# VH-VL binders against UPF0659 protein YMR090W: the designs that were tried, part 4

Target 1, 227 residues: UPF0659 protein YMR090W, of Saccharomyces cerevisiae (q04304)
Amino acid sequence: MSPMKVAVVGASGKVGRLLINQLKANDSFSTPLAIVRTQDQVNYFKNEVGVDASLTDIENASVSEITDAIKAYDAVVFSAGAGGKGMERIFTVDLDGCIKVVEACEKAGIKRFVVVSALKAEDRDFWYNIKGLREYYIAKRSADREVRNSNLDYTILQPGSLELNKGTGLLQPLDKLEEKASVNYSINREDVASFIVESLLHPNATVKKTISLVNGNEPMEKFIQSL

## First folded at step 25 (VH-VL; from k3 with light chain S31L)

Design u2
Fold by ESMFold2, last read:
Structure u2 (fold): chain C 227 residues (1-227), chain A 123 residues (1-123), chain B 108 residues (1-108)
Amino acid sequence: as target 1 above (227 residues)
Amino acid sequence: QVQLVQSGSELKKPGASVKISCKASGYTFTSYAMNWVRQAPGQGLESMGWINTNTGNPTYAQGFTGRFVFSMDTSVSTAYLQISSLKAEDTAIYYCARDESYYFDTSGPFDYWGQGTLVTVSS
Amino acid sequence: EIVLTQSPATLSLSPGERATLSCRASQSVDLYLHWYQQKPGQAPRLLIYDASDRATGIPARFSGSGSGTDFTLTISSLEPEDFAVYYCQQRSNWPPYTFGQGTKLEIK
C-alpha cells in the first residue's frame, strides 16, 4: 500500500545511478536512500538528484553504523564494488562490505535484499584464469554464499559483461543461457538497474533466487514470469 | 603491472595508410574496452571512440566514422588503429587508453595510457 | 553532446602558490568528472576520478571537488613538476564522452 523505501549501497556507480533515477521515477517507491562514501556525493544526491543520502563509507563503517543508516527502510540493494581501485578493496568492499550490509539488515529486521554479483560465480573453471579478476570472483562467490546463508529474502543477480549501450529490456532465458557461449555473456547496465526494480516489485518470483542476467530476446516481464 | 605499448612513430605521404598497434600486458585484454585518443599539434585531447574487446565491435565518435578503423587481435592482446587516405590534417599523436571494465561497475576513467604514436603526414 | 568548458585557458603562477582550475559542463554529468595532467612530450596521466578521488600515486596537494555541472581542481602548493596542461573529462551515462579544451598551468 505504501511505497517501498529502498536504500542503495553503491549509489554512485553507473548501475547505482541508473537505479536511483528509476526508483525516484516510480510511484511504487518512496524517495530512495543513496548510501555513499564522500560528502561531495551526499551533496550531489541531496541537492542535484533530489533524493535522500547517507554518508556511510561501507569499506570503513561498522555494522552498527550501517544499521543506523538503513533501519528506516524496507529493502536494501547492494551494488557497490572496488571498481578496479586496488586489490585490497575487492576484499573490503565487494566481500566484507556485502557481509556487513547483510548483518546490518539482519540486525535492523530488514528482510528484502538484492545484491549485484557476477555471472557464473560458482563456476571456477569459467573465471579462475582471468588475470586481475580471480580475486574479484572469489569475493563475489564468497559474498553470494554469505547471502544464501542469511535469513534475508534475498535475490542474487549475476550479470554478464557490463555494456555501455542503452537498455533493451530483453533478457536471455535461463534454460537457453549457454546459447550465448559462442557470442558473449553481456548485458547493458541499464537493464541490470531495470531488473533490480522488477525484482523488488515481484518478490514471489525473485526471493531466494540466483539469476543469471544476459541480454537476449525475451521481454523482461515474460522472463520474470518463468522464474 | 599494466602497460600499453604502442608502435613507433610514422612519417607518411598524403594518400598513404598507417596502422598503429597498442599491445596490452599485465591484465586480461578482453576485460576492458580500449579507447583511441587523438592530439593534433598544439591541441587538446579528442576521444576517437573505442573498441569493445569482448566482441570486437568498434564505436566511433562523431567525425571519425570514415577513414579510421579500430580492430584487434585478442591472441596477442593488441588493439589497432588504421587510418587510410592520410591527409596533412591527420598529423597528430595517437594514444590508446584503457577504457571501462566489463566486470567492475566503474565511472570509466582512462587509468592507463600508451606512450603515444606520432604520425606525420607531409608531402 | 556535453560540452566541457575549462577556465582559465592559461594560468600563470609561481611555485608555492595555490592553483584553482575550473571545468563547467553544459548539462549535468553527476559525479563522473575526471582530471588528467599532461606534461610536454608525455602521455596524459589520471589525477582525479569521480570528481574528488585521487588516483593511485597522486600527491595529496591535488584535490577535486564539485558535482553536476561545476567542478574544480585545486593544487594547494605548486611544485615545479606541476606546470603542465590539465584536462577534465566527463563520463556520464552514455557516450559520447568528452574532454575539456585544457588549462595550461605555466610558470609566471
Scores: ipSAE 0.406, ipTM 0.757, lowest interface PAE 3.8, mean pLDDT 90
Fold by OpenDDE, last read:
Structure u2 (fold): chain C 227 residues (1-227), chain A 123 residues (1-123), chain B 108 residues (1-108)
Amino acid sequence: as target 1 above (227 residues)
Amino acid sequence: QVQLVQSGSELKKPGASVKISCKASGYTFTSYAMNWVRQAPGQGLESMGWINTNTGNPTYAQGFTGRFVFSMDTSVSTAYLQISSLKAEDTAIYYCARDESYYFDTSGPFDYWGQGTLVTVSS
Amino acid sequence: EIVLTQSPATLSLSPGERATLSCRASQSVDLYLHWYQQKPGQAPRLLIYDASDRATGIPARFSGSGSGTDFTLTISSLEPEDFAVYYCQQRSNWPPYTFGQGTKLEIK
């Protein structure tokens, strides 16, 4: 089987950048496409990282423009976000940015779509009273809903608090998430990237699923088998 | 409105201890990391490390281990910096600065800063 | 440890002029470079994040560019309130995170 061609929206983010490295290092994938916002970012990915890059600012690009950027690829990963930089960007990136990419995938005939969301996005009791995160979670919840209503073979990943530690490859089983104290609902960004790769490699286990991602003691391989 | 309000200036003798407070408001304290930055008189900014306000785990930069302790009290949304065995070289302005939320995939710029606390160590 | 070197140490200009500040990293920091402005007697303020994004409330005359090891902060037309010390900061994938030594922008 030919290597899978993956376009990464939000390649300049921490998770996205880690994902780019992992995709490059895995023979199951061809060189990934970094979808970025600025020419400097394009130059960086082409000249320094050694991957192709598309100047496609999803905040301002039309569905048609996004479609043109991704139409040659087999799968799309959405890992972009406003990063808490204002309500406007939450809506134009986290919410509508995701929706536009979904629409672009449908228009291009791309079925495989993996999106990085947020832990317990559908549980208002979890996030509603977190000051500073309410708008973010509203956007993520709504984006996830649009993804589920699409015709895509989607995977919604909902990671806990993101950490900058080396990946462990260990996750908390879904049916045992509540056994972990909420204070420990965290996951290393590198593990998020790793699981994105695993999601792409194991569509039978991950297509049309919403998966909470928190570090635990279960190897990812076993975690995937339990899905 | 997000605000970080630090405790007032301190004058200490060598060998003494000081504890600086940084009270956060306008957001959920436990969802954003708190950083500490030192600035000696006429010098640049130095990263001291940070505390994970969710777990309470501190991370200290090189040169700021041993005598420096990060702590917090979630009940009052306050982070603390304690310096023991004070030296003249500890004379500086100390800032607390907020990271982005743990739930955001960001590079973690310091978007909000306390007003700073001057610590003067003099015999 | 990644060392950030800012240049020049001091930049003397007049209002209305263009200011160009440099920050060089000892190794690649990808795009994870931020700029801060500090006025006398005040705490630093976030100016630019992720190399080129303006923080909330920052005037359009401020712009950032660069990637990897070489970054630039540009002020297209200096206002009197822009004379301050500017620091770059790297937040690469792994600690420790470091500041540059700063560039003082003073009025000529």
Scores: ipSAE 0.843, ipTM 0.933, lowest interface PAE 0.6, mean pLDDT 96
Fold by ESMFold2, look of step 25:
Structure u2 (fold): chain C 227 residues (1-227), chain A 123 residues (1-123), chain B 108 residues (1-108)
Amino acid sequence: as target 1 above (227 residues)
Amino acid sequence: QVQLVQSGSELKKPGASVKISCKASGYTFTSYAMNWVRQAPGQGLESMGWINTNTGNPTYAQGFTGRFVFSMDTSVSTAYLQISSLKAEDTAIYYCARDESYYFDTSGPFDYWGQGTLVTVSS
Amino acid sequence: EIVLTQSPATLSLSPGERATLSCRASQSVDLYLHWYQQKPGQAPRLLIYDASDRATGIPARFSGSGSGTDFTLTISSLEPEDFAVYYCQQRSNWPPYTFGQGTKLEIK
């Protein structure tokens, strides 16, 4: 079988960079494409990481420009976000950036799409009163709805609070999610990246799914088998 | 407006303890980790570690795993640094700094700092 | 542990001159290199994050460049308020996170 060619939108983020390295190290994938917003980022991925890179600023790029950047690829991962850089960018990057990438995938005939969203985005009672995050969750929930309404073979990943430490490879089973206290709804960024890789490798289990990702005690392999 | 306001300067004798507070306002305290940074007189910046404000779990840098304790009280959006068995070498300015967001996938710059708390340990 | 070495330790220049400050990491820190300014008696202030991105409210005369192990902070035309100590910080994917020892930018 031919190795899968993956384009990563938001490759310069911590999840994105971990993902690029994991894709590069896995023989099931061809050299990934890092879609980034600055020339310094292009130089980093090409010269230091040794992967392809495209200077395509999702916030400002047209759908046609995004389509041209991704059209040679088999799958697209969307891991871009505002990064706390102002409320407007939550809508122009997290929401509309995601929508434009979905449209670009449709125009390019690319079916496989994985998006990094947010835990419990469908549950307004969960996030409505979290100070400073209401607008973020509105954007993520709206983007998730656009993804579900597309014709793509999508996977929506909804990680909990992102943590700084190395990944454990251990997840909380979906049917036991509510057994954790809300303060423990967290996941290491490396585990998010690893699960994106596993999602791409197990489309039968993950296509058309919305998956809550929280660290727990279940090995990732077992977790995927139960989806 | 994001603000971190620290407690005032402390003058202590060796062997005493001190507890420095860092009160956060203008953002959701539990959405960002809190880092502590030491600066000895005439010296550079030294990260001491951080507290996960979502869980309350501290992480200490090497060299700060014994006499240094991070804690917090989320009801008043306040992080604390406690130093026990003070030594003369603990004389420094101690800063709190807002660390990485748990929701935004940031690169982790310390974008907001407290004004610093001078701790002087003198016989 | 990743050691950051800043050079020079002290840089003596006049207003209007160009300042170039270097930070070298003992191993790659990718793009996760940040610059802070500290004026006497004040807390540090974020200038540049992710090697080259200017923090909110930082004047355009401040710029950063580099990736991997070699990073540069440039001040294109020094203003009187720019004479301070500058620190680089690495935030690689995993702790420990470290600061450089600082470069003191002095008025000549």
Scores: ipSAE 0.457, ipTM 0.774, lowest interface PAE 3.0, mean pLDDT 90
Fold by ESMFold2, fold request of step 30:
Structure u2 (fold): chain C 227 residues (1-227), chain A 123 residues (1-123), chain B 108 residues (1-108)
Amino acid sequence: as target 1 above (227 residues)
Amino acid sequence: QVQLVQSGSELKKPGASVKISCKASGYTFTSYAMNWVRQAPGQGLESMGWINTNTGNPTYAQGFTGRFVFSMDTSVSTAYLQISSLKAEDTAIYYCARDESYYFDTSGPFDYWGQGTLVTVSS
Amino acid sequence: EIVLTQSPATLSLSPGERATLSCRASQSVDLYLHWYQQKPGQAPRLLIYDASDRATGIPARFSGSGSGTDFTLTISSLEPEDFAVYYCQQRSNWPPYTFGQGTKLEIK
């Protein structure tokens, strides 16, 4: 059984950074590729983390450039985002960056694709009036639709509000998701990273699924079995 | 348009209490954590911790787990810092500062700060 | 706790000169290092975030560099309004988040 080769777009984000470390530590995976946008980030991942890195700025890269960066890999994870650092980057990174990576996967013959989206992206009434987030959700919803219309073996992950604490490994069952409405829809970043790893390891349960991720009381492995 | 407006300076005696307000406008209050930062006279910046404005749960930095209480009132988009049993060493400027949004996966800076509230504790 | 040590404590320079301010972390903070400027009687102002990205409205003479444990703020040609105290802050993945003790940049 040969280890899976994973390329991570947005590796410098907090979820991406945690994911890179988890992939590196797991024998089911080969050394992951960190796709990053600056030379300082390349040097960090190569020299301090000890993984492969590619200087490929998804915002400005062509589909061909992205294809060349990922073509040797078995799966691609998209966790890049604008991070509130400019309204235009929501469209050029969260939306078009995602679409370009999907197209690059199709050109490279890479089927497995996991994207980090946003909770309730299909529910316009949920997000339309949240100040500062409307454009973000428009981009995420549109990107999710493009992913669903692709030929990829995709998984769309829709985490709630990202929290700063260490992960618990415990998720809210999907049929009980709305029990969190009165408390909060939140998840620790480490649990998002862990679920990406588990998604890659359980394709039968996760391929062509859109999965809401909120912390709860159900162990992650049992959660996956119920998908 | 984002603005953080703090309550005015306070002159207090040792043993009293003070409650500093930080009123937010121009953004969705519950989408961004609120940080508190202390600056003693002639000293640097010291993080006191933050309140999760979505849940109301505070997190206190080491050394601020006793007499310091973070709270909020989401109906008026206001965060509060309460200091009880005031000591002379509590004399400082206290700032509120907006953290990064809970929806973004970044380690964002404090992009907006209140003007600061001077608390003077003297007998 | 990640300790940030800024050097020098005080830097005395004239307008037009180049300023180089250092911030060293006791352990890696990746690229999650921010720089703030504070003038007397004012709240801090964000200058640089994520080690090298200028905040909105910050002049090009301000630049940041570094990663991991060693970070630098550079002001290429000092203007009179640049004489202030400068703080670095780390926002690594896990709390506690900390500030450096500051570098005072003063007119010579």
Scores: ipSAE 0.212, ipTM 0.659, lowest interface PAE 5.2, mean pLDDT 89

Design u2
Fold by ESMFold2, last read:
Structure u2 (fold): chain C 227 residues (1-227), chain A 123 residues (1-123), chain B 108 residues (1-108)
Amino acid sequence: as target 1 above (227 residues)
Amino acid sequence: QVQLVQSGSELKKPGASVKISCKASGYTFTSYAMNWVRQAPGQGLESMGWINTNTGNPTYAQGFTGRFVFSMDTSVSTAYLQISSLKAEDTAIYYCARDESYYFDTSGPFDYWGQGTLVTVSS
Amino acid sequence: EIVLTQSPATLSLSPGERATLSCRASQSVDLYLHWYQQKPGQAPRLLIYDASDRATGIPARFSGSGSGTDFTLTISSLEPEDFAVYYCQQRSNWPPYTFGQGTKLEIK
């Protein structure tokens, strides 16, 4: 099979950057595209990382501009977010940014789409009273619904609390997820990036799935076999 | 508005102990790690380490593993730094700073700082 | 550990002039380099994160650039309140995360 061409929206975030590195290092993939919002980010990805980059600010870009940026690619990963930069950007990036990318994929004929969402987004009782996060979860839940209602071959990843430790490659089985409630629902960002790669490589197991990602003791390969 | 309010300055003798508080408001305390930063007189900034506010587990930078203890009380959104067996070299301003988000995928800049607590150790 | 070396140690300029401050890392920190301003008697304030993004409320005269090992903070036209100490900080890879030793920007 020809190596898969992947465009990464939100490539400058920690998950996105780790993903770009892993895609570049894997022979199953062609050179990925980093979709970024500043010229310094373009220069960084082209000159230091050695991948393609597009200056496309998802918050302000039209669907047509996004379509032009991604049209040569086989799959799109959405890992962008407001990053705590204010309430308005939760709506314009986490929610509408995701929706615009979905629409651009549909316009470009790109079927494969992976989005990084949030754990328990469907469970309003879990998040509605978490101070400072209600609007974030509303946006993620709403974006997930738009993704599910699209014609795309989507995978929705719902990671727990993001940690910046070295990845373990070990996940909590979905049927044992609640065993982590007494400790915490956490996952290293490197493991989120690794699971995105595995999702792209195993479409039969991951297309049209919503997958909770929490670190545990099960090797990622075995985890995927149970989906 | 996010605020970190620290306890007041301390004047201590060598061998004493001090416990500095850092009360957070305007955000969910357990959504971000809390860092402690030392600044000795005329010197730069050094991170002493942080506390994981989900688990209460501290991580100490090299050189801060013995006499320095991070703790917290999530019911009052407060982090603590305790320094035991104070030495003259501990004279410094100690800051708390909001560290990495557990929800937002950020690079973890210290976006909010406490006002600092001056600890003076003098015999 | 990653060592950050700031230069110059002291920069003497007049209001209205352009200031250029350098931070060099002992190994690549990708884009994950932050800049802080500290005025006498005050806590540090975040100016620039991820090499070039201005923090909330920071005036446009502050800009950052660079990647990898070499980073620059620029103040396009100095205001009287800009005379302070400036620190860079790296947040790459795994702990520990380190600060540079600072550049003092003073009135000429």
Scores: ipSAE 0.506, ipTM 0.796, lowest interface PAE 3.1, mean pLDDT 90
Fold by ESMFold2, fold request of step 30:
Structure u2 (fold): chain C 227 residues (1-227), chain A 123 residues (1-123), chain B 108 residues (1-108)
Amino acid sequence: as target 1 above (227 residues)
Amino acid sequence: QVQLVQSGSELKKPGASVKISCKASGYTFTSYAMNWVRQAPGQGLESMGWINTNTGNPTYAQGFTGRFVFSMDTSVSTAYLQISSLKAEDTAIYYCARDESYYFDTSGPFDYWGQGTLVTVSS
Amino acid sequence: EIVLTQSPATLSLSPGERATLSCRASQSVDLYLHWYQQKPGQAPRLLIYDASDRATGIPARFSGSGSGTDFTLTISSLEPEDFAVYYCQQRSNWPPYTFGQGTKLEIK
């Protein structure tokens, strides 16, 4: 039983940072790789977090450069995003960045891929009129389609509204998801990171799945058994 | 185009109350938290806290847990800051500032600010 | 509470010169440090987020660097419009997300 080697694209994001720490602390995984875009970020992850880091700016990198960065790894997690800070970067990071990483995984022979997408990305009626999010959802839906059309053992995670509270480890069952419509569709970032870890550890349940992630009352282990 | 438009300046006596409004446009109000920032005369910026615009729940920084109340009216996309029992030390410019969307997973600087509302408290 | 200490308090320079502004955190703020510019009578404007990323529409002469506790804002060649007060902000830990006390960049 050799520990799984995971590369994290978007390691400097809030979910990515939590994920790196959780992977480092879990004996089922080797030291993870933080894929980052500045030398200061490399120094941070190597010196303060204590993990490996690669200076690979996904927005500007070629598929070949990304392939070289990840080729020694068993699985890749894509959690990068431009947020609301540059509409053009929604396309160059959230969409094309994801597509380039998928292509790099295919070239490197890496089958396991987990992507952080957005809740209800397939449901245009849900998101089309949310001002400030339409372009984001267009990119995420399109990226999800490209992931589904790949030859990878993918898992697409679609979290709701991201919050900073300590994770509960409790999820809303998929068949009861709409019970949250009267409250909100939210999830703590720590629980998203934890579910990425569990997804990697339970490929039989999570490969080729698109999974809505909202906090609820079901323990994560039971949730995975129902997938 | 995202805009935050605050109510006009206020001149108040000690002991009075004031309610500052911050009207948002160009985005879905309930998808982004609203922060309040104080700037006393000749001083720097001080975070007062924020309101979760999806739930209406406020969070206050230390020192702002008493006389300061955050509220909102989602029907008009407006956040409010109410200050009761005004003191001379409350004289400041008060800014509203938009946080990052709840749906994004980035670091969340304050990307859009209101123009500020000067509150002057003098006898 | 994380205290951000900016230095110098005032920096007097001429147009065309290079400005270097420092922000030091009392504890690690990881990468979650932002820089704002504030001109007299105006609201702050976001310049740099996540230590080194320029906000939309910010000229390339502005750059940021650092991680953990030590951060720098650099303006490679000052323009007349750059004379303002600059604030750093940490968004690593609540409560509160804190600002530095500011560095006033003034024309010599």
Scores: ipSAE 0.317, ipTM 0.708, lowest interface PAE 4.6, mean pLDDT 90
Fold by OpenDDE, fold request of step 30:
Structure u2 (fold): chain C 227 residues (1-227), chain A 123 residues (1-123), chain B 108 residues (1-108)
Amino acid sequence: as target 1 above (227 residues)
Amino acid sequence: QVQLVQSGSELKKPGASVKISCKASGYTFTSYAMNWVRQAPGQGLESMGWINTNTGNPTYAQGFTGRFVFSMDTSVSTAYLQISSLKAEDTAIYYCARDESYYFDTSGPFDYWGQGTLVTVSS
Amino acid sequence: EIVLTQSPATLSLSPGERATLSCRASQSVDLYLHWYQQKPGQAPRLLIYDASDRATGIPARFSGSGSGTDFTLTISSLEPEDFAVYYCQQRSNWPPYTFGQGTKLEIK
């Protein structure tokens, strides 16, 4: 079987950058495509990281332009976000950026789509009163809804608070998430990247799923089998 | 609007202790990491470390272990920096600075800063 | 740890001139390089994040470029209020996170 070709929107982000490394290191995948916003970023990925890159600013690009960038690939990972850097970018990147990529996938005939969202995005009571995150979560919730309403073989990953530690490979089982206090709803970025890879490798377990990602004590292999 | 308001200037003797406060407002305190930065007179910025305001777990940069303690009181949205056994070389302006939210996949630029607290250690 | 070296230490220019500030990392920091401005008697202010993105409210005359180990902050046409000290900061995937020693932009 030919290695899977993956385009990563948001490759310059922390999770995206880690994902690029993992995809490169895994023989199940060909060299990934980094979708980036600036020429400097293109140069960085091509010259320093050693992967192909497309200058496609999803904030400003048309669906057609995005389609052209990704049409040769088998799967798309969306890990882009404004990071709360302005209301406008929340709407143009976190929300409409995702929607445009979904539409581009549909136009290109790409079925496999993995998106990084946010923990409990559908639970308004969880995030509504978190000052500074309300708009972000509104965008993420809405984007997730658009993904679910698409014709894509999607996986929506909803990670907890992101940490800067080495990956553990251990997750909290979904049916035991509530056994953790909310203060412990965290996950290492590298584990998020790892699970994106697992999602791509295990479509039977992850297609059309919304998966909360929090570090725990269960190996990812076992976690994925329980889905 | 987001604001970080620090406690006032301090004048201390060597060997004494000082506790600086950084009160946050305009956002949910426990959803954003709080960093501490030192700036000696006429010198550059030094990263001291940060406190995870969700878990309360502090991380100290090299050179800022032992005498430096990060803490917080979530009930008043306040982060604290305590320096014990003060030395003359501790004379500096200390800043608290907000990191990005834990829920954002960002590189964590410091988008909001306190006004700084001058600590002067002199005999 | 990753050491950031800024150059020049001092840059003397006049209003209206173009300013180019450099920040070099001892090892790659990917794109996770930020720039701060500190005016006399004030706290630092975020200017550029992730190498090239302008923070909210930052004038278009400020721009950042670079990746890996070499980064540049450019002020296309200096305004009187731009004379300050500028710091770069790296926030790579792993701590410790560090600042450059700063570049003082002073009026000629």
Scores: ipSAE 0.832, ipTM 0.930, lowest interface PAE 0.6, mean pLDDT 96
Fold by OpenDDE, fold request of step 30:
Structure u2 (fold): chain C 227 residues (1-227), chain A 123 residues (1-123), chain B 108 residues (1-108)
Amino acid sequence: as target 1 above (227 residues)
Amino acid sequence: QVQLVQSGSELKKPGASVKISCKASGYTFTSYAMNWVRQAPGQGLESMGWINTNTGNPTYAQGFTGRFVFSMDTSVSTAYLQISSLKAEDTAIYYCARDESYYFDTSGPFDYWGQGTLVTVSS
Amino acid sequence: EIVLTQSPATLSLSPGERATLSCRASQSVDLYLHWYQQKPGQAPRLLIYDASDRATGIPARFSGSGSGTDFTLTISSLEPEDFAVYYCQQRSNWPPYTFGQGTKLEIK
């Protein structure tokens, strides 16, 4: 099969940037597209990272503009977020940004969509009383709902607390997720990126799924088989 | 509103210990990492490391191992920096600074800072 | 570790003038560079994050640019309250995270 063409929204983020590297290094994929917000970022990805980039600020871009940016690609990964930098951006990026990308995928005829959400987004009891995260989770929950209601072959990834450690390739089985409750729900960003790749490579196991991602002791390959 | 309030200035003798507190409010303490930054008189900012406020695991920068201990008390949303066997060169202002939430994929800028705690070590 | 070198060490300017501060990294830090402002007797304040994004409440006269190893903080027209020390900080993919040595922006 021909290498899959992937556009990455939020390529400048930590997970997105790691994902770009992994996609580049994997022969199953062609050179990915970095969807970025600024010209400096475009220059950075083109000149320094060596990947194509599109100046498409999803916060301000129309669905049509986003569609034009991604229409040549086979799959879209949404890993963008406000990063807690204000209520406005939570709504324009985490929520409506995701929704616009979903609509753009539908308009472009792109079926494969992988989105990075948040652990237990649908569990209000989990996040409602976390000061500073309530609005974020409201947005993520709503975005996930829109994704599920779309016509896309989606995968919703819901990672735990993000860490900046070397990837382990090991995940916590979903049926044992709560074993981490007494410790913490955490996952390395690099492992999130790795699982995005696995999701793209294993659509039969990951399409129409919502998957909690927390580091554990199970290899990703085995984890995928258990889905 | 988010606020970090540190304990007051300290005057210590060499060899003594000091424990600085950083009380957080306006957000869930355990969802954001807490960093420590040292600034010697007339010098720049120096990263000391951070504590994972969820797990309690500290990470120390090079040069801040051994005598420096990060800790926390989640019941009062407070992070602590303890320095033992104080030396004259430990004289500095120490800042606590909040990282972004663990749930956010961010580059981790320090968006909120304590007011700083001056530690003076003098014989 | 990644070393951040700021230049100039001291910048003497007058109100209304344009200020350009440089931060260079010994190796690429991607876009993960932040700027802080520290006024005398105060704690640092986040000014710019991710190379070019203004923190909440930061005036439009402040702007950041750059990627990889070369970054610039620009103040289009200096206000009296802008005279302070400015630090860059890198938060690249892996620790340790480091600060630049700072640039002192003083009134001429």
Scores: ipSAE 0.800, ipTM 0.918, lowest interface PAE 0.6, mean pLDDT 96

